# Designs tried in a protein design chat: miniprotein binders against Putative transposase y4zB. Part 7

Target 1, 356 residues: Putative transposase y4zB, of Sinorhizobium fredii (p55729)
Amino acid sequence: MITTGTPTTRRSAAGTAGADLCPVERCGEPARPGGRLERQQPSPLSPGQRPLADANARRPVAVFAETFGLLAGQLDRQTRREGRAMLRLIDSTPIPLGKLCGWAKSNGRIRGMKMHVVYDPDSDCPRLLDITDANVNDAQIGRTIAIESGATYIFDKGYCHYGWWTAIAEAKAFFVTRPKSNMGLKVVRQRRIKVAEGDGFTVIDDATVRLASKGDSKLPIPLRRLTVKRADGDTITLLTNDRKRPAVAIAALYKGRWQIELLFRWIKQHLKIRSFLGNNDNAVRLQLFAAMIAYALLRIAARLNRITMPILRFTDLVIRCLFERRDIAAIERPPPVNPSHRRPRCSPHQMSFAYV
Below, E stands for the ipSAE of ESMFold2; O stands for the ipSAE of OpenDDE; V2 stands for 0.75 times the mean of E and O plus 0.25 times the DockQ between their complexes.

## First folded at step 2 (miniprotein)

Design G2a (from G2 with L14A L17F R21A W24I Y33L L40A I43L Q47A; at its last look DockQ between E and O 0.43; V2 from the best seeds 0.00; counts 0 for: pae E 2.3 > 1.5, pTM O .728 < .8)
Fold by ESMFold2, look of step 3:
Structure G2a (fold): chain B 356 residues (1-356), chain A 87 residues (1-87)
Amino acid sequence: as target 1 above (356 residues)
Amino acid sequence: SEELEKEIKEAEKALRFAEKALEILEKEGDPELAKFLEMAVKLLEAALKKIEEELEKGSPEELKEKIEKLKEKLEELRKKVEELLKQ
């Protein structure tokens, strides 16, 4: 768990959190009694009751998570001083642990854990938000983020929670997401598109919309819908509360989500899952935390050495240099690489873009 | 010189990350992650040499002292990582 200035959602008015998470927005999840955000017992890094000995085993993980959060906050303050827009990419990825880790829970699709990350593309620095059992809802974890005024939060449709979106708007922050397939939207008015062409995409529609649902869900904020045609021919629909920025700029922000997919691929490629055998969940959490730190270090080191090649190719060359005992300073002119290292696979709901 | 100050600050942050990673790896021991930490440290050392060369072109002594301290800390950290990898 990270503690980077996150307000305790368990202390704030949690009444909307529990009710908003119930089956209206997440049909595959069981209904949860409303009123309080205490669905699960508070534990440092896992749900449910724990023996006293297990609580003591969590002290080193909590210290490391707090230190990582403080360092991530320092990087964020530097971005603000440079006058750049603050971006927060939010996503999660399953970490399958298989049958050999009997303590790991299942969500019906995978047995294991789920890693939730907030990523700042300007500093190229991931921040661990939480590591949960596989059955924890994404939107429930997304709401734990301390909302920073002026920031733009970018997430997929799995983070649909109308109370959280309202809180983002009330904090004078922004979000860019995708609507769920069953979300009814009605056009209030069409918006003029002054600049339609972006890097690898074209904005073909821009409209002010409202939620058409009449159930218990309420979304009292103005919404804007963009339709974006990608260079590969697919169209994607985006939803935002940002009424000011040009449509092409908003679409470009969403395009940047591929950077968090690079992190997830890197971790899964280089994390030795079999080394988790026989360990408790604290050991798994520590190894995931260390993997994120190693990724962040490699990205910083590449920037300081002015290396501009894509991160997956850079990582492959670094590994090859270790096996061949080659001088690392020669990486800018690499030898032939293994052709099995490929660009990240795009999800069906994500735009296909070239590496930055 | 303003760009060099930014790079020195980035190197200081990277050193703190590397120190934290070493603490974790000493407790849970993952040789693949330790190899990546070793590679990152060597890259940071290479970057510091380039920054040091630029500082010789006319930079304040305060910045040169910061670089020397960073190089010493990275050397100690690299030795600890190499000992971890021999195990």
Scores: ipSAE 0.372, ipTM 0.807, lowest interface PAE 2.3, mean pLDDT 67
Fold by OpenDDE base, look of step 3:
Structure G2a (fold): chain B 356 residues (1-356), chain A 87 residues (1-87)
Amino acid sequence: as target 1 above (356 residues)
Amino acid sequence: SEELEKEIKEAEKALRFAEKALEILEKEGDPELAKFLEMAVKLLEAALKKIEEELEKGSPEELKEKIEKLKEKLEELRKKVEELLKQ
């Protein structure tokens, strides 16, 4: 059966409130023609800066490179004699060069150079691999490293080169890296995680993997994939040829990449690269070497003094002691507040830890 | 003993770094590196003193001789750094 129910309508109402037309005041003063931004010519170097500029321009990078190579080679020999796990942190950092460095190339984001470093964290010895144009690929420079048997190379996804990873494995060395998102990995075997919890991270997956593509010929080495959840909730995937070490230990090794990032932060904070008196590649290289030497010395000296404070805090205190003529004993008693609110001279985005 | 020997080896290493930093400074004159080297020398002096105080508690004579040689080299380095900072 049927029915219909209809109806109802209701209406109202239109309230009109008025568009008060407040008036077109004619302030037609003609904008005076834009004052020609006088290109502030870089203030001529003070007479005292010219000798330093000229000295920096004449400095042979070879002396610093040789010095650093000799030192690095001595440190590596010592680390080997001590039977320690040879760690090699490999990373690169952009060195932003100001408008003063007219010769510096741009990668579209940064005008400047790229410093490529291998760092031994146990010896606190950075070694400069190269200083390149900002557009040079990390994997190209990483492949120039002499592979040391038993060493563990730790690098980010930027160092993706299958032939190099194969060469590391063939040399009986290890690598720990991040796979690129496009790297198809097939699980061969799920691995038991005995200890999942690490310092500020949890290992959530451990698997033996291979390339998924018929291109197994491109990476003919046994691989292991770890998935690590950080304390911040972020998940990171690691790739290694190390089939023996505990998953937590491998994840901790990759966590240790922060040490090279501290070096890069320190270098960028303390290098007066913006005040470079030498507008040449050689001068930049020399200052980078000098900064790495200074960092290494301060790290070793801090360790020998059993200074437990973060190295960046220690180096900031050292600088304060040097400028304020304070006694070194003031470094052992650091002020509670790190007062270096010196705005990171690098953009915050350049100081994001690749691991943190 | 093994820890002290390790610290001595690190001090020797730091001293070699400082000697090479000095060699660079003598050739190249970097006032920023000179200040860091001066501070590194002072830190190494303090470290060697602590290591020596630990060695007096019963270490091998060979380690004492190594520290004395490191102190002598560090003192020579200190003098050269001070000369460079006066220039």
Scores: ipSAE 0.198, ipTM 0.688, lowest interface PAE 1.7, mean pLDDT 70
Fold by ESMFold2-Fast, scan of step 2:
Structure G2a (fold): chain B 356 residues (1-356), chain A 87 residues (1-87)
Amino acid sequence: as target 1 above (356 residues)
Amino acid sequence: SEELEKEIKEAEKALRFAEKALEILEKEGDPELAKFLEMAVKLLEAALKKIEEELEKGSPEELKEKIEKLKEKLEELRKKVEELLKQ
């Protein structure tokens, strides 16, 4: 639910924003439902009948926002009470036009769409969702996200916007990201290197940095740069304004981004996109939000039943059970996983995939 | 134990998600998502039964009461989902 205007401040105008308004209530601004026009006039059924698609398509954002706000509020209070980090994974995924409608290939320009999500992996809760044209820059949408004090925002290099990063820091929140490849950084102070092993990675370097050449005018906040060596031997650079947490903890937060990628893959593979044809933005957003909640439920159910297989395999098994009418008792738990071992050096005469 | 208390909290969180999913599906009428919800509820009921069996071995009365309330709410939720699927 990407908003327009001030993220949070205390003061708010009627119908715009404030401490008592859910962020999604600000999403009523976009006016364009794409290039399609409605060919049918809505005709609601008599009272007592099931809701019509037309009625659902015209459902006001305010009703959805109130319902979402209550759930989010309850989960945030529980997270704070338990002393857990308030995590916000931010990412987007393109949805080609052909997946949203059966429009034939033509000589005209093909319109693409993009889904933007803010996700809390710890609470398994989607926080924000918006749909835009594919040509809208990720950073432009990121800037509209309301900033929560104490939260940690995790995003990739596509969300590079110095003003927004500064706003996050000024709101007493944190971010963890990757710098652009051409970003010039100057070491201000080398932090004492305490090489620390994490789960599947090692932190190699930790330094306080700033932008080279006029850094203070472009990004006037203290920055910390981490160099992390991953299990595959690849090295990545992380950038954050969090100067207190251990480097291993920050690297682990960024590693957790795989969770939003799995959510996107599940949605694309298992959600019936055809059902969105002809619906308005609010109806589509509501259905996508419901799908994300269903995904969270399956993940929690798998954990509680101590199912150790990857989540996408588990949900695929669930789909097969739904189609083949199998009993839940027929879902087998895989045998205990073998302990992971460091991979021995590969022979130059053999490939990991197959014999030459 | 710490582990059982954590599992009970996870089950409570799952129940809240299930209630929200049902609310949305009652309005939107997505049959595929309704089937996912039905399967999730059945899996949660199976997990809760295992948690209850572990709790019966000398656990506090407060935890037993939480499990009983969760069982009752999941039973109500299952009946509503089954009714939705009959439609």
Scores: ipSAE 0.539, ipTM 0.872, lowest interface PAE 1.3, mean pLDDT 68
ESMFold2 (binder alone), look of step 3: mean pLDDT 80; pTM 0.735

Design G2b (from G2 with L17Y R21A W24L Y33L F36W M39I L40A I43L A46L)
Fold by ESMFold2-Fast, scan of step 2:
Structure G2b (fold): chain B 356 residues (1-356), chain A 87 residues (1-87)
Amino acid sequence: as target 1 above (356 residues)
Amino acid sequence: SEELEKEIKEAEKLLRYAEKALELLEKEGDPELAKWLEIAVKLLELQLKKIEEELEKGSPEELKEKIEKLKEKLEELRKKVEELLKQ
């Protein structure tokens, strides 16, 4: 499998990520491309109804965020009861506003928003969702994440904040990341050179390290550096405070970070935010939280009915069945799985920018 | 029974939040998201069905009353969602 290593894209005024959020582009539609648009025009507003105001919209966002938290918590409790590791994938994705609503361009500026996610691959559900302006630094949001003892946080080099890494270690939790290219590391102790082969990668180096300059004052915790050769022949460096797990296990955790990209693609593909009531930043936030609530509910439904098909296909089937008012359990699926059996941790299906 | 009481309380809390989310969607968001709330209704139905199966094996009358009330509220939520989907 070829790894590209471009999880976050720099701000772009007109860029998209394979999501059809602009009607004019007419990319693949959510449903079959029908011959005509059979949309009922909205009825005239009743006396007393008026456009939404941005003032006081903060309360609705809080309600949606709390609802999402409860649903994600239910999925997490099921995962913990199975004795799975506490994994937390962290990343962000830009949401372009210029093509979603014209008012965003009225001042000669196109502003974007950024969605920050803490994702649990075992439950296949985000645990935390935050929406900020696109110019907010990833590491700044990362440092606000409540640290769970025993958890392992996996994030890219955009989350470089030594104080936060120290806090993770002090909370008896772990992190796996990539060092910034200008980060100077000094080898303290070379670990046994056991070239270890994993699934689609090889670990070729393992060493205890520290920062070369002012390490004791900037980052006082013990660090471990792994050098990993990927399937495409390229080499990446990983940095972690987990000094006990086998190197191949740590490398596998970082490789699994691709799962958060599938979540981002799902959100962009299924997010229906083209038609806003009260078109503004808070309306976008409400739509995003509503979509995440729907995602969490779909994951719960899939687990209750032991459905193991890819989430995008399951979502499409459920939406079609809503038209016919069918029982979710009646949806066609592969043969049932043993109650104690877990689905594979990753899909064999790979999506690219050119593929929907 | 205490674990069953917790399950009922969680179902009630989820239903209350789903009702609030629906009200907010009517005012603030796109009614098309009501399609996703239909999924919430189905999930709550499945959860209530599981709770009812446990109750038929001998449980306090208080819990049966709470479940009946939840079923009534869930049916009201379903009707509101169906109304939005027609629009």
Scores: ipSAE 0.011, ipTM 0.281, lowest interface PAE 9.3, mean pLDDT 62

Design G3a (from G3 with Y33L L40A I43L Q47A L73A L76F R80A W83I; at its last look DockQ between E and O 0.21; V2 from the best seeds 0.00; counts 0 for: pae O 3.0 > 1.5, placed apart)
Fold by ESMFold2-Fast, scan of step 2:
Structure G3a (fold): chain B 356 residues (1-356), chain A 87 residues (1-87)
Amino acid sequence: as target 1 above (356 residues)
Amino acid sequence: SEELKEKIEKLKEKLEELRKKVEELAKEGDPELAKFLEMAVKLLEAALKKIEEELEKGSPEELEKEIKEAEKALRFAEKALEIVEKE
């Protein structure tokens, strides 16, 4: 059987030189409404050292994550032995539960969730996953990511945290991002720029920069700024601590970030969350974790164990293994015909009325 | 504890049973399902490795925790076997 509905490019690897990685890290399991302000408080911990929340209900997910981490470690060692860059795309996507569940959700306060992913575009495989409430800040989750020496982390301007960027550099790793529009940068040295053309873009500027105000105290690492002109004539600014790679190569890495957007689009188009009886939000989160773990394990299995079954079949097998018979029956059971006060599924009458 | 040593030994026996079943399925059954079961077996192997690490540290509480995790991995592998046998 061939994997159906996956437009993903796969690369071959037979081993790795990296440390073991856990594909699932959970950071937000009480999501407190007032936590947004509290997250600005000083912390004695380095960025990325904050303790992870590990609930007993999610221990099966942790076991799968551990095994995936071991297999992913073998892929990282292979990538290093082959001299390929270890790439890590970081992004998050809101999950609109109403669209995925296909049923009415009355409680608007828990209608939305956010999926945070660290993704390897060369292997087309998510490496880390966390699911939080939609209001959790991207940079707060980003700073909990364990930094791999030699890796290049690619993320958008939502992951602006100077201490974390410094930690990446100190770990002998790299980042490529976009500066926030109000970030004051001062040119320290203009690099010798020859207009350099890449695939669908042109690098028109390359300079060594620092923060304009007390830059050495806030961000005590060498910075490089690139200005990239796109085919449509629009320009974007990139910021990186990688002073070795050619400008075109760095710009190409950031352009490659669209691959994580394709993963998110695929998940939203193909994942339908069935109506659960009882605690819907926990069941939905578990189903999203199971689907992402199944996707990650399928990619690892295809490379190392040569599994070629359709992704939907693989996902079904994983779900049947993760959940007890009673949990599966609850997912598949139709909603009650005479509900007292709550409706887990949208009435066809209401949908027909809305459409006419 | 004598009971904990018995549980660890039982987990190791179950792992060997599952390895033999993977070989049987790979030779005479569905190779896709054999690889799926192999993945489930690797989950149990990873859990047993953590038990060995905790044995070196000498903490009974942490050892008991890791044994419970290995028992969960075993249940997943046993369910995977049941599913592939139904196919």
Scores: ipSAE 0.058, ipTM 0.563, lowest interface PAE 5.1, mean pLDDT 65
Fold by OpenDDE base, look of step 3:
Structure G3a (fold): chain B 356 residues (1-356), chain A 87 residues (1-87)
Amino acid sequence: as target 1 above (356 residues)
Amino acid sequence: SEELKEKIEKLKEKLEELRKKVEELAKEGDPELAKFLEMAVKLLEAALKKIEEELEKGSPEELEKEIKEAEKALRFAEKALEIVEKE
């Protein structure tokens, strides 16, 4: 029976906690940003470095391109004798020239040049395609490559050119690339994945594809799309004309693209673009060729198992071979100014000041 | 072409001169510099071997091309020698 109705006391405690306005301490006057960091003008080339820079500016890049072509051709021949798969990694690396090269164009990220390379990873043989302004499109340079039958070209999405991909297929060569996000692909046939697991990746999709647009005329070759999940969780799409190789093998080929980044890292580490060689287009090109030659020679040396020389000393000797002063002096002979084209720049205005 | 044969013989003569210099440097000089020069010499040897391969094929155009490559290899080897002789 016990009905004890304990009462609902609604205590209304409206405690007005006073917002003590902490006094705004007068933040003292901002110290005048006095120190104009004098833009250390790049120390003017010492008087003895100017002749060397000017001489390097006149040096025919062709001589170094020729020497590099010879060395690259030897590295490639050794690999062909070993019967290895003809792989051709195609990539480009930006060469930042900074403020020293005021003539250098910007790609919006860097001011400098771009080095375009074909690299055979099995031969460890780089071939320089071109050295361009930083704003030149990779696909433009990729189309200049002589297509080797049976070769597999591996390149990123930057090398998107349908006519070039068609030419690769017509030459009985292969490519492995990434499609651009705007490339509409229609599945024609789903492919069975026999082996999905690769080294640090899984193939999750394999399909025969075509362009989705009525522009089958733009890429009239059989295509295959792979979807690959990396160990980091990232998913990449690959595109190839290779209809025969296992999906894992194609994905492994594209994974192997990192090897050209080692070359580019090596080049950038040893290419201290030394101000003494000059900061003009030709001098930068010459330095790039020198580093490529040094790399190729070091790779030849390593294969010959005969060079116990420290890599740094060897690279220095190669640089000296390429940059020795005597050949510079031969270039300092101005091409014989054909004396017939001395248009007398008698600008008539210089005669007037001799009469005072 | 007799001119092409003379160029090939001159390349072979220069190769033998450079080989002797490698052997001299390997005995009496810096063995690292000798190895550097030996590499430059091997570039010329490989270019000459390719000339021999093109001589057998009978393509005069490819032969002239390989001779020009061997002459480039020689110029590189001569520069390598000039550096080695200055150290």
Scores: ipSAE 0.069, ipTM 0.576, lowest interface PAE 3.0, mean pLDDT 72
Fold by ESMFold2, look of step 3:
Structure G3a (fold): chain B 356 residues (1-356), chain A 87 residues (1-87)
Amino acid sequence: as target 1 above (356 residues)
Amino acid sequence: SEELKEKIEKLKEKLEELRKKVEELAKEGDPELAKFLEMAVKLLEAALKKIEEELEKGSPEELEKEIKEAEKALRFAEKALEIVEKE
């Protein structure tokens, strides 16, 4: 199962060029009382509108997608294997849009959007957490995840939010990440390294640490820092709240984070989401969401029924089952088949692999 | 409540109808489309399994939530049947 749904998923950030809401709904920013002085407003609504019908018509894609995401997540829970660890890899991948998509925002490296995914590699079950503008900070999205007790969340330093790390610990869950370069840490106690050598790396330090930048009260959980030397000569630092697992096991979990990058590459290549049918926000979101749902169902089908039909036909059938004909017009283009030789433009906090 | 029990029975009845359609398609139709429809039916089966678990717990609010999720799975399966029968 590839998708895990959450009843409390956060929506994309405001500021997209999508649906124009009534003025009351647009004022969802409680900490900023200031108004806009240059009032450039859209055309007023036409007389004789059907408010209830209009509201339902504006949401059919979102309602169907959320509903089915929850069902796919429910099936994942029912068929989930009891592996050694409940592993949740969190990352984002850029979705570049061409210069002709003037509504797309830039983060200084790409113009486009980001797809944020939580991935369980043991069940091969990705879940689309959110689709945001390229300039949205990863940490803002990471804290929307429904925390599962006993799970281990693995993410890069772009997901640094001390309140979220505290919430993970309070739910009796774990995280493994890297510290930001400006994070002040003080060693409280050295820890004994029982087994130092792992597959392609050596743990050279293991310590209990505390946050020193602005005082320990900002992060009221014990931290553990590992220093790991990779076989290729790189040395990296890891942070975790896990005080019990061996250092080599924790480092191996972080090394396994590359699996989500392979997933991203596979999805982009096989679902051809880089070839968009429309050039507006809603069309792009629909296509990306449908691609993730189709991938999730493909993985379920491969495990349960051994479906062998071509992936493009399977994807078309899934999309037609999930959306009305009106909603799928933006996805009717067949996705490209060949792998891309271009190096992807990544977020600054995302590990990536070179293309051949 | 009695309303919830009636909805559950209707869902079980529709599941059996869909299972028969899968068997018919597998024997006399396109076996790959039968596998696709069976995937959709298994999503509904999973939703009904969760309803059975909530029935033993006796929480009406959680049971209503699970019934609504099962109804969504049924609509997906019925759409899948419509599509595979036209092909």
Scores: ipSAE 0.366, ipTM 0.821, lowest interface PAE 1.9, mean pLDDT 67
ESMFold2 (binder alone), look of step 3: mean pLDDT 79; pTM 0.726

Design G3b (from G3 with F36W M39I L40A I43L A46L L76Y R80A W83L)
Fold by ESMFold2-Fast, scan of step 2:
Structure G3b (fold): chain B 356 residues (1-356), chain A 87 residues (1-87)
Amino acid sequence: as target 1 above (356 residues)
Amino acid sequence: SEELKEKIEKLKEKLEELRKKVEELAKEGDPEYAKWLEIAVKLLELQLKKIEEELEKGSPEELEKEIKEAEKLLRYAEKALELVEKE
């Protein structure tokens, strides 16, 4: 992480300062570690190794993960058939392990879990799930994701890794992210827009940029910087390697990132209902995959029945209908009245008159 | 066409068998997981009905793909049911 002048201890995270400070790295990783006698991180799992890790767990987890993958694949194929863009939202959310007491500090580490998700907003369904220890860096898992040619990856500033961004570009894929506030960018070419209003935002600047001269060789891909003003007046900066899409389209893709947050809220709501299953690693994994299978099935059912209401409301109605033993297809319709062999006369032309 | 009709017929038979097993799970086993499998059963019923209605007007290649997807979902629902019963 070398983007502005000489690194200083003042840029270190708050806490006790260590005497053994590590140098900054050229790859743009998060703040350097300091004060640690041993600095060894386990290698991240490659995408091809995740199925093997699941196979070494209890059989139920592997089967549920496989079932989820199949359902997510079905939703993705429906989206592709409609000619929609391949969009991939990337984020993670912490899953607390409850009261751990003595377990919470194994080898000095804080115990907890983190769920990493690659989410397709058009199918409204995760494409990839991974569950790790809470202390695993987001960027470490992100860069193990297999890159799909033609896809657009959308992620927050926690996924800053220049080598991975370069790999995305070299694979003929795209990314949209927020740069760190201290990232040194040099304007190569200004691109002005006269009118660039989107739904709930306005693009106010558009420029081709590169890293400052000293960093240019570390990120040797053309970059584009957008400045976006939101409805509430706040301004955000976006960075992308997509130099051809209209600025409003790119900003709209990033705006859609809120959908992954909605997914996280829904998952946590369902896990809370099943809190009594325990808080050990395997029980939590099983709960998460079971919840995601339920989510994928609900999304497929909604599409088949052309349901347009918000997903949280739809989910609540489905749970209520299942509890009441009602047909899922009847969610937006009153239950049929059982005719007592009566046949009220109804004009055959009433439907054609009402239907326009 | 005739081959596709035979595949749909087999899917209907397997789906009915799965439905009965899900009902048993709901009564004697884990009602929580039974409800998710019930959703899968209803989804498969809706897909098979739609495929059957489009048999004469749809693309044979597209219909065959949808039938294969239904077969995969059914197989994984069966595996999940077996494991829940064993736990």
Scores: ipSAE 0.011, ipTM 0.270, lowest interface PAE 9.1, mean pLDDT 62

